# Designs tried in a protein design chat: miniprotein binders against Putative pumilio homolog 16 (APUM16). Part 18

Target 1, 332 residues: Putative pumilio homolog 16 (APUM16), of Arabidopsis thaliana (Mouse-ear cress) (q9fie9)
Amino acid sequence: MANNNSFSMSTMFNTIQEILNEEPLTVPSPPSRGGYSLFHIRKAEMDIQRIFNFMTGSEDLKDDISVLDTGTLMWMASLMTSDCDYFMVITTNKNGSKTLQKLMGMSDDMDVFFFEAIMRLFIHVMTDKYASYVTIQGMRVFQQDKRELMYDQILRYACFLAGDQYGCIALNEIITDLDDPYYRDQLLDIVANNALLLSNDAYGNFVVQHVLKLRDSRCTRNIADKLCGYCVELSFKKYGSYIVERLLEAGDVPMATVVLDLLACKTEMLIRLARSEYGNFVVCKALELTNEILTADLFYGLVNRLMPYRHLLHRSPRSKIATILDSMSVPN
Short names: E, the ipSAE of ESMFold2; O, the ipSAE of OpenDDE; V2, 0.75 times the mean of E and O plus 0.25 times the DockQ between their complexes.

## First folded at step 7 (miniprotein)

Design z2
Fold by ESMFold2-Fast, scan of step 7:
Structure z2 (fold): chain B 332 residues (1-332), chain A 112 residues (1-112)
Amino acid sequence: as target 1 above (332 residues)
Amino acid sequence: SPEEILKRALELIDKAIELMEEALKLLEQGDTEKALELLEEAYDLLERAWELAKELGDPELIKAALRLIEMVFRLLDLALKLRKEGNPDKARQLIDEARKMLEEAQRIADSL
């Protein structure tokens, strides 16, 4: 079942048609007989350059925008979005992105052009430092029906975006801003279901870390479930160790999952982890938290595995593990 | 045997990674046409690997999928740079190819 938009698509098409009847805004893609005109190409280029200068110029453009009539704004929106490459040149420019964000939400009819352009160029927009803010703004100011279609695209491309240098930043902003429980829970489920892949990715690990900071108990348990069996491997890695430490800090099932992975690995691997640059912090935190929460079986399981190697751990730089083990023999 | 199927799947994945690494070097050198040929070949190998491996759910396949995902993200970053340099059609082809490879890598990883 399709619902109508809160604005009239007929009004938009009528306005575009009236503008296009004055002067053609698009040049036919294929070479055509009896229609090709250098005049039309040059006029379109001049108008594009004029709009580009307006959009990317002074950061204080609000006064200029306030005096523009509806027809001019509709014409500008139509022209800016008629060509994918032109739209991207504007949106990837710092001032152009900022100016577009100011134009969005001013008119439902005009927002249709911006929405359609964003949807056509979704991956390109979301993976750019400045253009991604245009999409974020659309999710804040567009009508509900358009925002839901944009959320659907976020869900569809979430894993890809998480793995991108700028996409992961934009995705984290969206996760923070998204208060609709349905879309929020779906997005958190996608991150959790892909937690193993993302935790091992150069950028995706930041998305997993960000989600864990939200302290959503269902999502954290789902992440722990997906990382079960891999906590030792992750703990040898810089960002992987941060994720494992956050699972320990969450307590309950996530903490138990990490500690059981430590207890399940071979002694040689556990000692190597305890002496490693990043893994020593994981083992130390596991000991501290299991002792504080009084999960005696887990705490003593770790102590019994580490105690025979206490002297090797004393010789390891930056480790508190040996100190904790020593306190078990002589009360503090 | 399951062990023989796993070995064959891992060999196909290793070959795909080698082709992707060579394609990345060609893209950095501006040889987009040769790079696209290698990426298409790598994708075909990944599809074959997943068809062999989908019933196994072996942890070694998950590790292989993680390596593939890392390679895919490197390829996507390079394709986006190509678009910013004024080659949008070629960049679009590279992004589509890399996304298909990412989907196959995720299928391998999710086969548990």
Scores: ipSAE 0.000, ipTM 0.227, lowest interface PAE 17.9, mean pLDDT 75

Design z3
Fold by ESMFold2-Fast, scan of step 7:
Structure z3 (fold): chain B 332 residues (1-332), chain A 108 residues (1-108)
Amino acid sequence: as target 1 above (332 residues)
Amino acid sequence: SPEEILKRALELIDKAIELMEEALKLLEQGDTEKALELLEEAYDLLERAWELAKELGDPELIKAALRLIEMVFRLLDLALKGNPDKARQLIDEARKMLEEAQRIADSL
């Protein structure tokens, strides 16, 4: 009913305006036992409930946000951030998060309340699906001084966030959004320095993959350096093999790191890798890229190790390795 | 549409659960190699479901997809170290998560 929605919006607007026509709330000193009536307690409870219902309601009910004056916005921001539990219930609600994101950046004075609440609850908001977007929005719209303090918290908690189911998603979005080269480079360095742990983690591997997709040469080389000695083990695993394939494609130095790991392992392990579900793609790509780039020592190193066992590779319907080997004439 | 994305995500989850149940049978028969193959396939399907859940922005569906991904990782680890009885328990937990995902679809 469009008429019911329009009526509900008008009612909500009037309710908010009625709350705000109250005299400015100075933070009251805690009263002595005789100071507060049950009326004052119930009034505060009803006010927070009204704000809560407004924030978490249908998107259609929020058309009036742009009409609210600065005093109204300041009072609402103060009330919803007055208690950590109130703020968290709003920010972890899909509609509450979206509404809060729309309020952020409208007033620098109001943003102080949101910033302080986010900073106090940083890990809790960053590890929640919807609350994390409130923090990301703050990094986009807050004043520079506040954004830098938020960047410092991201750097401090980067590895913890990378290992969390929602934190890794939020961290990847922050990495994509970061235009500040100082904070971006520091964050990329933290990921690279922890690349081995993250590549073997249930969520951290997505962060490593995301960083490699950025095609940052310095960071990619640092990741290759940290994964040196572990490329074979990673190549047996689905997501580990994706990471190793990206290193092979990332230029001469990362490619050499991967290929040298393949050449350093025992022949039995190399053949087992070449026949494995994910490792065959790694070995095939290593052969193709070393041949294409004319890295003859690396290419023939791989060919000479695989060639005696080519009959075992021919029986795999998925393997292009056998085709490459069959095209080669190598001296005994 | 959001409804179509939700339906596709639930279909991927359904198929992943089917593969995980088949992998458990293979582990009980001592065919660890084939079981690992099916678990890797289930992981691929769940990754796709997780991407669709993120596109929807549905926190319960995202949680369901991520919990099932964790279950696949635990089953892979158990398959490599050998304990089929624990794998059965993890499959039962995964099935309950699928039932919760179906309830989310019914709310649309």
Scores: ipSAE 0.000, ipTM 0.090, lowest interface PAE 24.1, mean pLDDT 75

## First folded at step 8 (miniprotein)

Design k1 (from a01 with E41D E47Y I69M; at its last look DockQ between E and O 0.87; V2 from the best seeds 0.00; counts 0 for: pae E 3.1 > 1.5)
Fold by OpenDDE base, look of step 8:
Structure k1 (fold): chain B 332 residues (1-332), chain A 85 residues (1-85)
Amino acid sequence: as target 1 above (332 residues)
Amino acid sequence: SPEEILKRAQELIDKARELMEEARKLLEQGDTEKALELLEDAYDLLYRAWELAKELGDPELIKEALRLMEEVFRLLDEALKLRKE
């Protein structure tokens, strides 16, 4: 159930009304000239609506940010981040997120407001389609101390974010942008340690695939070690097969790990895999990549197990494996 | 419907069992080539039944299809052995 929390305009109106109904913080009562209270409330309401319209307006408003003075920008940042629901309405909006990303990094003092709001709403922001890009931008432009605190949250929730539709995208972008070896290595270690869980997940598999593309030798090896004994089962699945194919391409040790799993399974299971929609590509790639002098033992191991059942493989519409096997059978 | 998928998967399994039993009789008669052909046909039916069972999410039907696939492979190995003698 996709909770389309469509923040209805009614919820925003109610939240604005609740903010307006909160007793004014006891600013020491300026002398009781009774006429100023209604004007201040109307000004605050008008200002909140103006900020929303500015933040969520069309891209042509880009030129208007450059005309705003620092005091006005600080005031806007303070108001946008004063209420969590109001901030979420802005940051989950496509244009609001884009405008917010432009405001970030303009001033360290202004970034305090954005950072605090992101940290209070961290999971909500990271799991939203548009708001997640605000966090990604923060990870680029915020001061080091703020980025470190955000990294700690990312590490804490890494597996949860990897399993989310938008969190996995944000996590992959953050992994790509990470220049800090300490945080990068910890995040890679979390992905590697949870490789089996993530590889079987509808979204986590994209994180594993992304990390394998980075070609970190330590991480790739750790992933291969965690997937050892499960490569055949993964290869029946669409996204699992892509992970296993990436391991075959990653080097001799990961390739050997996959091929040894193929050689260790029951012959029926291997033939079923070779006939399968996705597994046929894995078995075919394993044959193609092992057909080298240094891996001849692995190649002939596969060939010897498949060859007796080549007729079953010919009955599959995906005959590339059968064609490879037939090319090796010396014509009698 | 789930009921139609289940019915179709069961029909495939039942037909595969018939072919396996015919293949056994052919092996006893020494007709290894025809037995091999029927066993290959039986495997194709079981493969389709297994795919339908996975789509349905029926663990017992998956298990039965896999069990019969293993039996087909035993019979294939027997037939391949007899062809070499």
Scores: ipSAE 0.744, ipTM 0.935, lowest interface PAE 0.6, mean pLDDT 86
Fold by ESMFold2, look of step 8:
Structure k1 (fold): chain B 332 residues (1-332), chain A 85 residues (1-85)
Amino acid sequence: as target 1 above (332 residues)
Amino acid sequence: SPEEILKRAQELIDKARELMEEARKLLEQGDTEKALELLEDAYDLLYRAWELAKELGDPELIKEALRLMEEVFRLLDEALKLRKE
């Protein structure tokens, strides 16, 4: 669409509902042709209404797509994609989305209609609960040239989609399905380069978490590098603490990055983090994971900072760190 | 309730300041163990005040609670050094 203004799905839906429910329009200028024009308008409206009913109807109540001839299917594809309101009402409906996904990939000629409609409405489709799966299906079944153009759009809008309630889910599905290393590496790089912004976002954090679960060594190192120096700040926050815990688990380099951040902050901040509702889990996990021969310097770095204040940690009901410290024989 | 939260946070800060001043006097007298106890109490009060200040979204109150918690740690560190001495 190439514009920055908000687009309202409710406005589109209301427009379609008005067309479907509206009393026939009174013709303002009734020439002889006006009678045919009214009949023609009513006939075209009836055609789209049949398509709406078919596409959005329960699978129990509609014809199997496989029994419809190619000419009928082409007519349906052309008409339902001819108007952005028609397309969006169908694709944002749960059954409409499912039915459209079944039509996709049946014919390259039909797929042109679906592709052009998706690209015209890309952001609106990708930020909808049901319509986003239509785009995902297109990436699975469309010809390579169409898929490449769709990936270009994904790359362009990745951070915007990551910050959306439904866009983040769709983006994660695309990341899971991506096998092409050219587009996969570029998408993973965008997520990593924006890791701090996304980790602080209510929806973007799920994209960072998903990417870390892929266990891609390069991407994980890039994320750790971008979050270096911010792990304590993140650990005070609900979503940020999830990310930091995942970094601790992701390998020796990401773990060291987190632990060095913990050791770099002032003692009061470390104790405050250790007593906090989210950060206590980060500090506990850091102690547990570094309690090994190869990471002993990190472990005792944490212990040496915490032990003098262990009685303050005992006074906190939220943290088990004092219990961990008590299980050690440490001179006063 | 926000007005009650603000009042409670300020009461906690005020009490913590009193404990900190008493702890400073005890450190000068060499009563390190009692000073540590008061400083731990003060930190608990300030931690609670900091949580309440965050709930209010009051940036001045947040900064004051953080400043006092850092001061408590300076005193705790001094008390621990004096105990070893």
Scores: ipSAE 0.395, ipTM 0.837, lowest interface PAE 3.1, mean pLDDT 84
ESMFold2 (binder alone), look of step 8: mean pLDDT 88; pTM 0.877

Design k2 (from a01 with E47L E51Y K54E I69M; at its last look DockQ between E and O 0.73; V2 from the best seeds 0.00; counts 0 for: pae E 8.6 > 1.5)
Fold by OpenDDE base, look of step 8:
Structure k2 (fold): chain B 332 residues (1-332), chain A 85 residues (1-85)
Amino acid sequence: as target 1 above (332 residues)
Amino acid sequence: SPEEILKRAQELIDKARELMEEARKLLEQGDTEKALELLEEAYDLLLRAWYLAEELGDPELIKEALRLMEEVFRLLDEALKLRKE
């Protein structure tokens, strides 16, 4: 069930009304000239609506940010971040997110407001389609102290974010942009340590695939070690098969880990895998990559197990496995 | 529907069992080539039944399909042995 939390305009109107009904923050009472109260409330209402319209307006408003003075921008940042629901309405909007990303990094003082709002709503922001890009931008442009605190949250929720439709995308972008070896290595270690869980997840598998593309030798080896004994089972699945294929391509040790799993399973299971929609590509790739002098033992191990049942494999017209096996049969 | 998938999977299993029993009789008669052909067909039916069982998440149907696939392999090994004698 996609909770389309369509923040209805009614919810925004109600939240704006609730903000308007909360007692005015004790701005030190300007001297008691009685007539100013209604004008200040109407001005604040008008200002909130103007900010929303500015933030969520069309991209042609790009030129207008450059015309705003620092005091106006600080005031806008303060108002946008004063209420969590109002901030979420802006950040979850496609244009609002884009405008916010442009405002971020313009001033350290302004970034305090954005940082605090993101941190209060961290999971909500990271699991949203558009708001997640605000966090990604913050990780690029915020001061080091703020980025470190955000990294701590990412590390804490890494597996949860990896299992989310939008969180996995944001996590992959953050992993790509990470220049700090300390945080990068910790995040890679979390992915590797949870590789089996993530590889079986509808979204987590994209994180594992992404991390394998980074070609970090330590991380790749740790993933292979965690998937040892499960490569055959994973290879029956669409996304699991892609992970196993990436391990086959990652080098001799990961390749050997996969092939040893193929060699350790029951013959029926291996033939079933070779006949499967996705697993046939894994078995084919394993044969192709092991057909080298240094891995001849692994290649012949696969060939010897498959060869007696080559007639079953010919019943799969799209599979190259039968063709490979037939090429190994010395013509009598 | 889940009920239609279950019915189709069971029909495939039942047909595979028929082919396996015919293959056994052919092996007893010494017709190893025809037995091999029927066992290959039985395996194809069982593969389809297994996919349907996995889609349903029915552990008993998965188990039965896998059990019959192991039996097909045993009969294949017997047929291949008899072809060499």
Scores: ipSAE 0.638, ipTM 0.894, lowest interface PAE 0.8, mean pLDDT 86
Fold by ESMFold2, look of step 8:
Structure k2 (fold): chain B 332 residues (1-332), chain A 85 residues (1-85)
Amino acid sequence: as target 1 above (332 residues)
Amino acid sequence: SPEEILKRAQELIDKARELMEEARKLLEQGDTEKALELLEEAYDLLLRAWYLAEELGDPELIKEALRLMEEVFRLLDEALKLRKE
């Protein structure tokens, strides 16, 4: 069994099947109430295959949790967390993840098993579509000392998780759920301090966008400060341009930061940006948002730079800027 | 392929140089409207070449495209000043 995070989850599942028995798990007969229940299992006779069937069974069979005694639930928790492969097979299954989430918070003693398994497998759990929600549930229901250790791990791996397809989703959910200002501020600071790197990443940009949507004034200012001087460069790139557009929308100070970056570059660069695949949307949004009485200096700063070269902004799929400039011309 | 991208970028740059030289001659002749048309076309070709150079990660090609775009802007500025006269 490999302890390396590069091995396949399907390989882990097949390995568990081979270890448990020579025959794979079979499709159960149509359920009657209690068909997947561990109700009749004595503790001494319990085996991991019955636990797999119970945990990964359909949602309509979950009445069994309410009828199980604490001793049986404790034994189940101990056994399913006793081996990394057992835990991962259960938690990477859609129903297994949901069932485990229902067991979490029922008993502090039981939660110790879940917590230790999550922490041992933290990266594997957090980068899985279903297992990551087991960690999120733990942060909602575990005792404070456990939650603090989990947040420390989130802070440690935040940038790695932000770059992962499922990790970025889980991280955004954690950011949404954070109500502890100590950990919230630290996590927001990590995102802001790495904003340039994350803004250029296929998944990390969604984390930066998410924190900007929180409208936290300090975090927004920190992000704007870190991206100051880079807004033109970012706007030429697919993911960077998304972030710059979000900064333009985030408030007066971030908007001014972006527009001042645009005005600080040479006219040749500004026109190149305005005609570019992604940057044209940034310039257009900057014009639209500054076209107000209190931002007239920014608006006309852009217009004065763009208007003499209106013919270079000529008809193309990116013609919105030319349309705005044309609407301002004085007829003969 | 990288070689096809390089060849296309070089073709665009070469054509843009031709248009820029023609535009310089037209400005000397006072035909600012035709010069502006050629300079617009040249800039469009250079922008496409710049995109291809960035895709290649070719620093010398990127530098050349940028240098030529700056020269187009110098010619455009001259043309716009002459137009007002």
Scores: ipSAE 0.029, ipTM 0.591, lowest interface PAE 8.6, mean pLDDT 81
ESMFold2 (binder alone), look of step 8: mean pLDDT 87; pTM 0.866

Design k3 (from a01 with L36I E40Y E41D I69M; at its last look DockQ between E and O 0.76; V2 from the best seeds 0.00; counts 0 for: pae E 1.7 > 1.5)
Fold by ESMFold2, look of step 8:
Structure k3 (fold): chain B 332 residues (1-332), chain A 85 residues (1-85)
Amino acid sequence: as target 1 above (332 residues)
Amino acid sequence: SPEEILKRAQELIDKARELMEEARKLLEQGDTEKAIELLYDAYDLLERAWELAKELGDPELIKEALRLMEEVFRLLDEALKLRKE
C-alpha cells in the first residue's frame, strides 16, 4: 500500500481512463487546412499523453503515419511499451489497436518493443476484444523467431483462450492464418484432445466448430475419436448438440461414428434423446443424412429403434421426427 | 426451492408407479390398448421427474427415475408385441 510505484501507476492509469472515458469536447481537433503540421512533433516534446491522443485518435488523423519521422516513431514505440498500463490502455482501444497494427512490421527494431510488450501481457492481450488483433497482426508480420515464441504461448494457453469470449475469436483467427504445419497440427491436436470439455463450453464450442469447418481429415477424425461413446450425452446439452450436428455433417466416417453411438445406447435413452430439447435435432439430422442407399443400414437401424415408439414421439411438442417416421414402412 | 422440487419429483414418480401397476393389470386382462396409454402417461411423468432430479443434482433420484423409465419400456415392448399378435 505505501509503494510509490503502485501509487504512481494507479494515479496515472486512473487519469488515463478518465480522459479516454470522457467526451472529446476539450481535445482540440486537428487543423482543417495545411495537412497535419502539428503532428510533426519533435521527439523531445512527445509525452505519454500526446502518444495516447495520437494512437487512439480519429482514423483521419492517422491516415499518414509517415508524417512522423522514423526516429519519433521509434521513441513512441519505446515509451508506449515501457509501462504495462500504457500499452494496455492503447491496445484495448479500438483506434489504438488499429494504429498499432499499422506500425507493426514497419521496422524490425520497433517490432522488438511490441513483441516484448505482447509477451509480457499475453493473456490480457489475447482476451481483449481489440488488443487480441495486435497479437494476430504480430503473428502475420513479425520475424519467424518471434512468431515461433508466440505460437509456443498460444499452444500453452490454448484451452484457456478457447473458453474466453474474445480469446476464442482470436484463437480461431490464428487457426485460420497458421501456415506452419508443425504448430498448426499441435494446436489442432490440443483442440481435438480437449474436444469433450470444449464442446460443452459456451465459447469453446465455437473453436471446435471452427476446426471442423477446416475440413482437415486428420483433425476431424481425432475429434470424432475423442467424442466416440459420448455423442448421446453431448446431444442432451445445448453446446454439445451443436458439435454432434457438425460431426454428422463433416463426412461419411464422422457421420457413421455418431450414428453408431446413437444405435449403441438403450432404446429408452434414444427415445428420450429424440424427445429432448436439443437431442431431437441430432436424431432428425441423423435420419436425414443416412437416408441414402450407401447408408441404408444406419438409416433403418435408427428407424427400427424409433418406429415402435412413434406415438410416444408424437406426444412430444417436437413432432418432426414422428412426422418423418409416419412416412416410412414399419420394420416389423 | 429444492424442497418443492423434490416433493414434485416424488409426486410424479409415485403417480407413474400407480399407472405402471394399473397397466400391468390391464395387460393381464387383455386390455392392451388402455395399458399402452397408461404407459405413455407414466413415461411422460417420469421424464419430468428425471429433469427435476437433474436440477436437484440428486444421484439416487436420477437413478430411480431412469430405472422406472427403463421398466416402462419393458412393459411397452411387451404390450406392443401383444397388440401385434
Scores: ipSAE 0.547, ipTM 0.870, lowest interface PAE 1.7, mean pLDDT 83
Fold by OpenDDE base, look of step 8:
Structure k3 (fold): chain B 332 residues (1-332), chain A 85 residues (1-85)
Amino acid sequence: as target 1 above (332 residues)
Amino acid sequence: SPEEILKRAQELIDKARELMEEARKLLEQGDTEKAIELLYDAYDLLERAWELAKELGDPELIKEALRLMEEVFRLLDEALKLRKE
């Protein structure tokens, strides 16, 4: 159930009304000239609506940010971040997210407001289609101390974010942008340690695939070790097969790990895999990559197990494996 | 519908069982080549039944299809030995 929390305009109106009904922060009472209260409330209401319209307006408003003075920008940042629901309405909006990303990094003092709002709503922001890019931008432009606190949250929720439709995308972008070896290595270790869980997940598999593309030798080896004994089962699945193919391509040790799993399974399971929609590509790639002098034992191990059933493999519409096997048959 | 998928998967399994039993009789009669062809046909039916069982998410049907696939392989191994003698 996709909770389309469509923040209805009614919820925004109610939140604005609640903000308006909260007792004015005790600004020391300017002398009691009674007429100013209604004007200040109307000004605040008008200002909140103006900010929303500015933030969520069309991209042509880009030129208008450059005309705003620092005091006005600070005031806007303060108001946008004063209420969590109001901030979420802006950040989950496509244009609001884009405008916010432009405002971030303009001033350290202004970034305090954005940082605090992101941290209060961290999971909500990271799991949203548009708001997640605000966090990604924060990880690029915020001061080091703020980025470190955000990294701690990412590490804490890494597996949860990896399993989310939008969180996995944000996590992959953050992994790509990480220049800090300490945080990068910890995040890679979390992915590697949870590789089996993530590889079987509808979204987590994209994180594993992304990390394998980084070609970190330690991480790749750790992933291969965690997937050892499960490569055949993964290869029946669409996204699992892509992970296993990436391991085959990653080098001799990961390749050997995959091929040894193929050799360890029951012959029926191997033939079923070779005939399967996605597994046929894995078995084919394993044969192609092991057909070298240094891996001849692995190649002939596969060939010897498949060869007795070559006719059953020919009956599959995916005949590339059968063709490889036929090429090995010395014509009598 | 789930009920139609289940019905179709069961029909495939039942037909595969018929072919396996015919193949056994043919092996006893010495018609090894015809037995092998029926076993290949039985495997193709069981593979389809297994795919339907996965789509349905029925663990017992998956297990039954896999069990019968293993039995087809056993019969194929026997038939392939008899063809070499």
Scores: ipSAE 0.665, ipTM 0.904, lowest interface PAE 0.9, mean pLDDT 86
ESMFold2 (binder alone), look of step 8: mean pLDDT 89; pTM 0.881

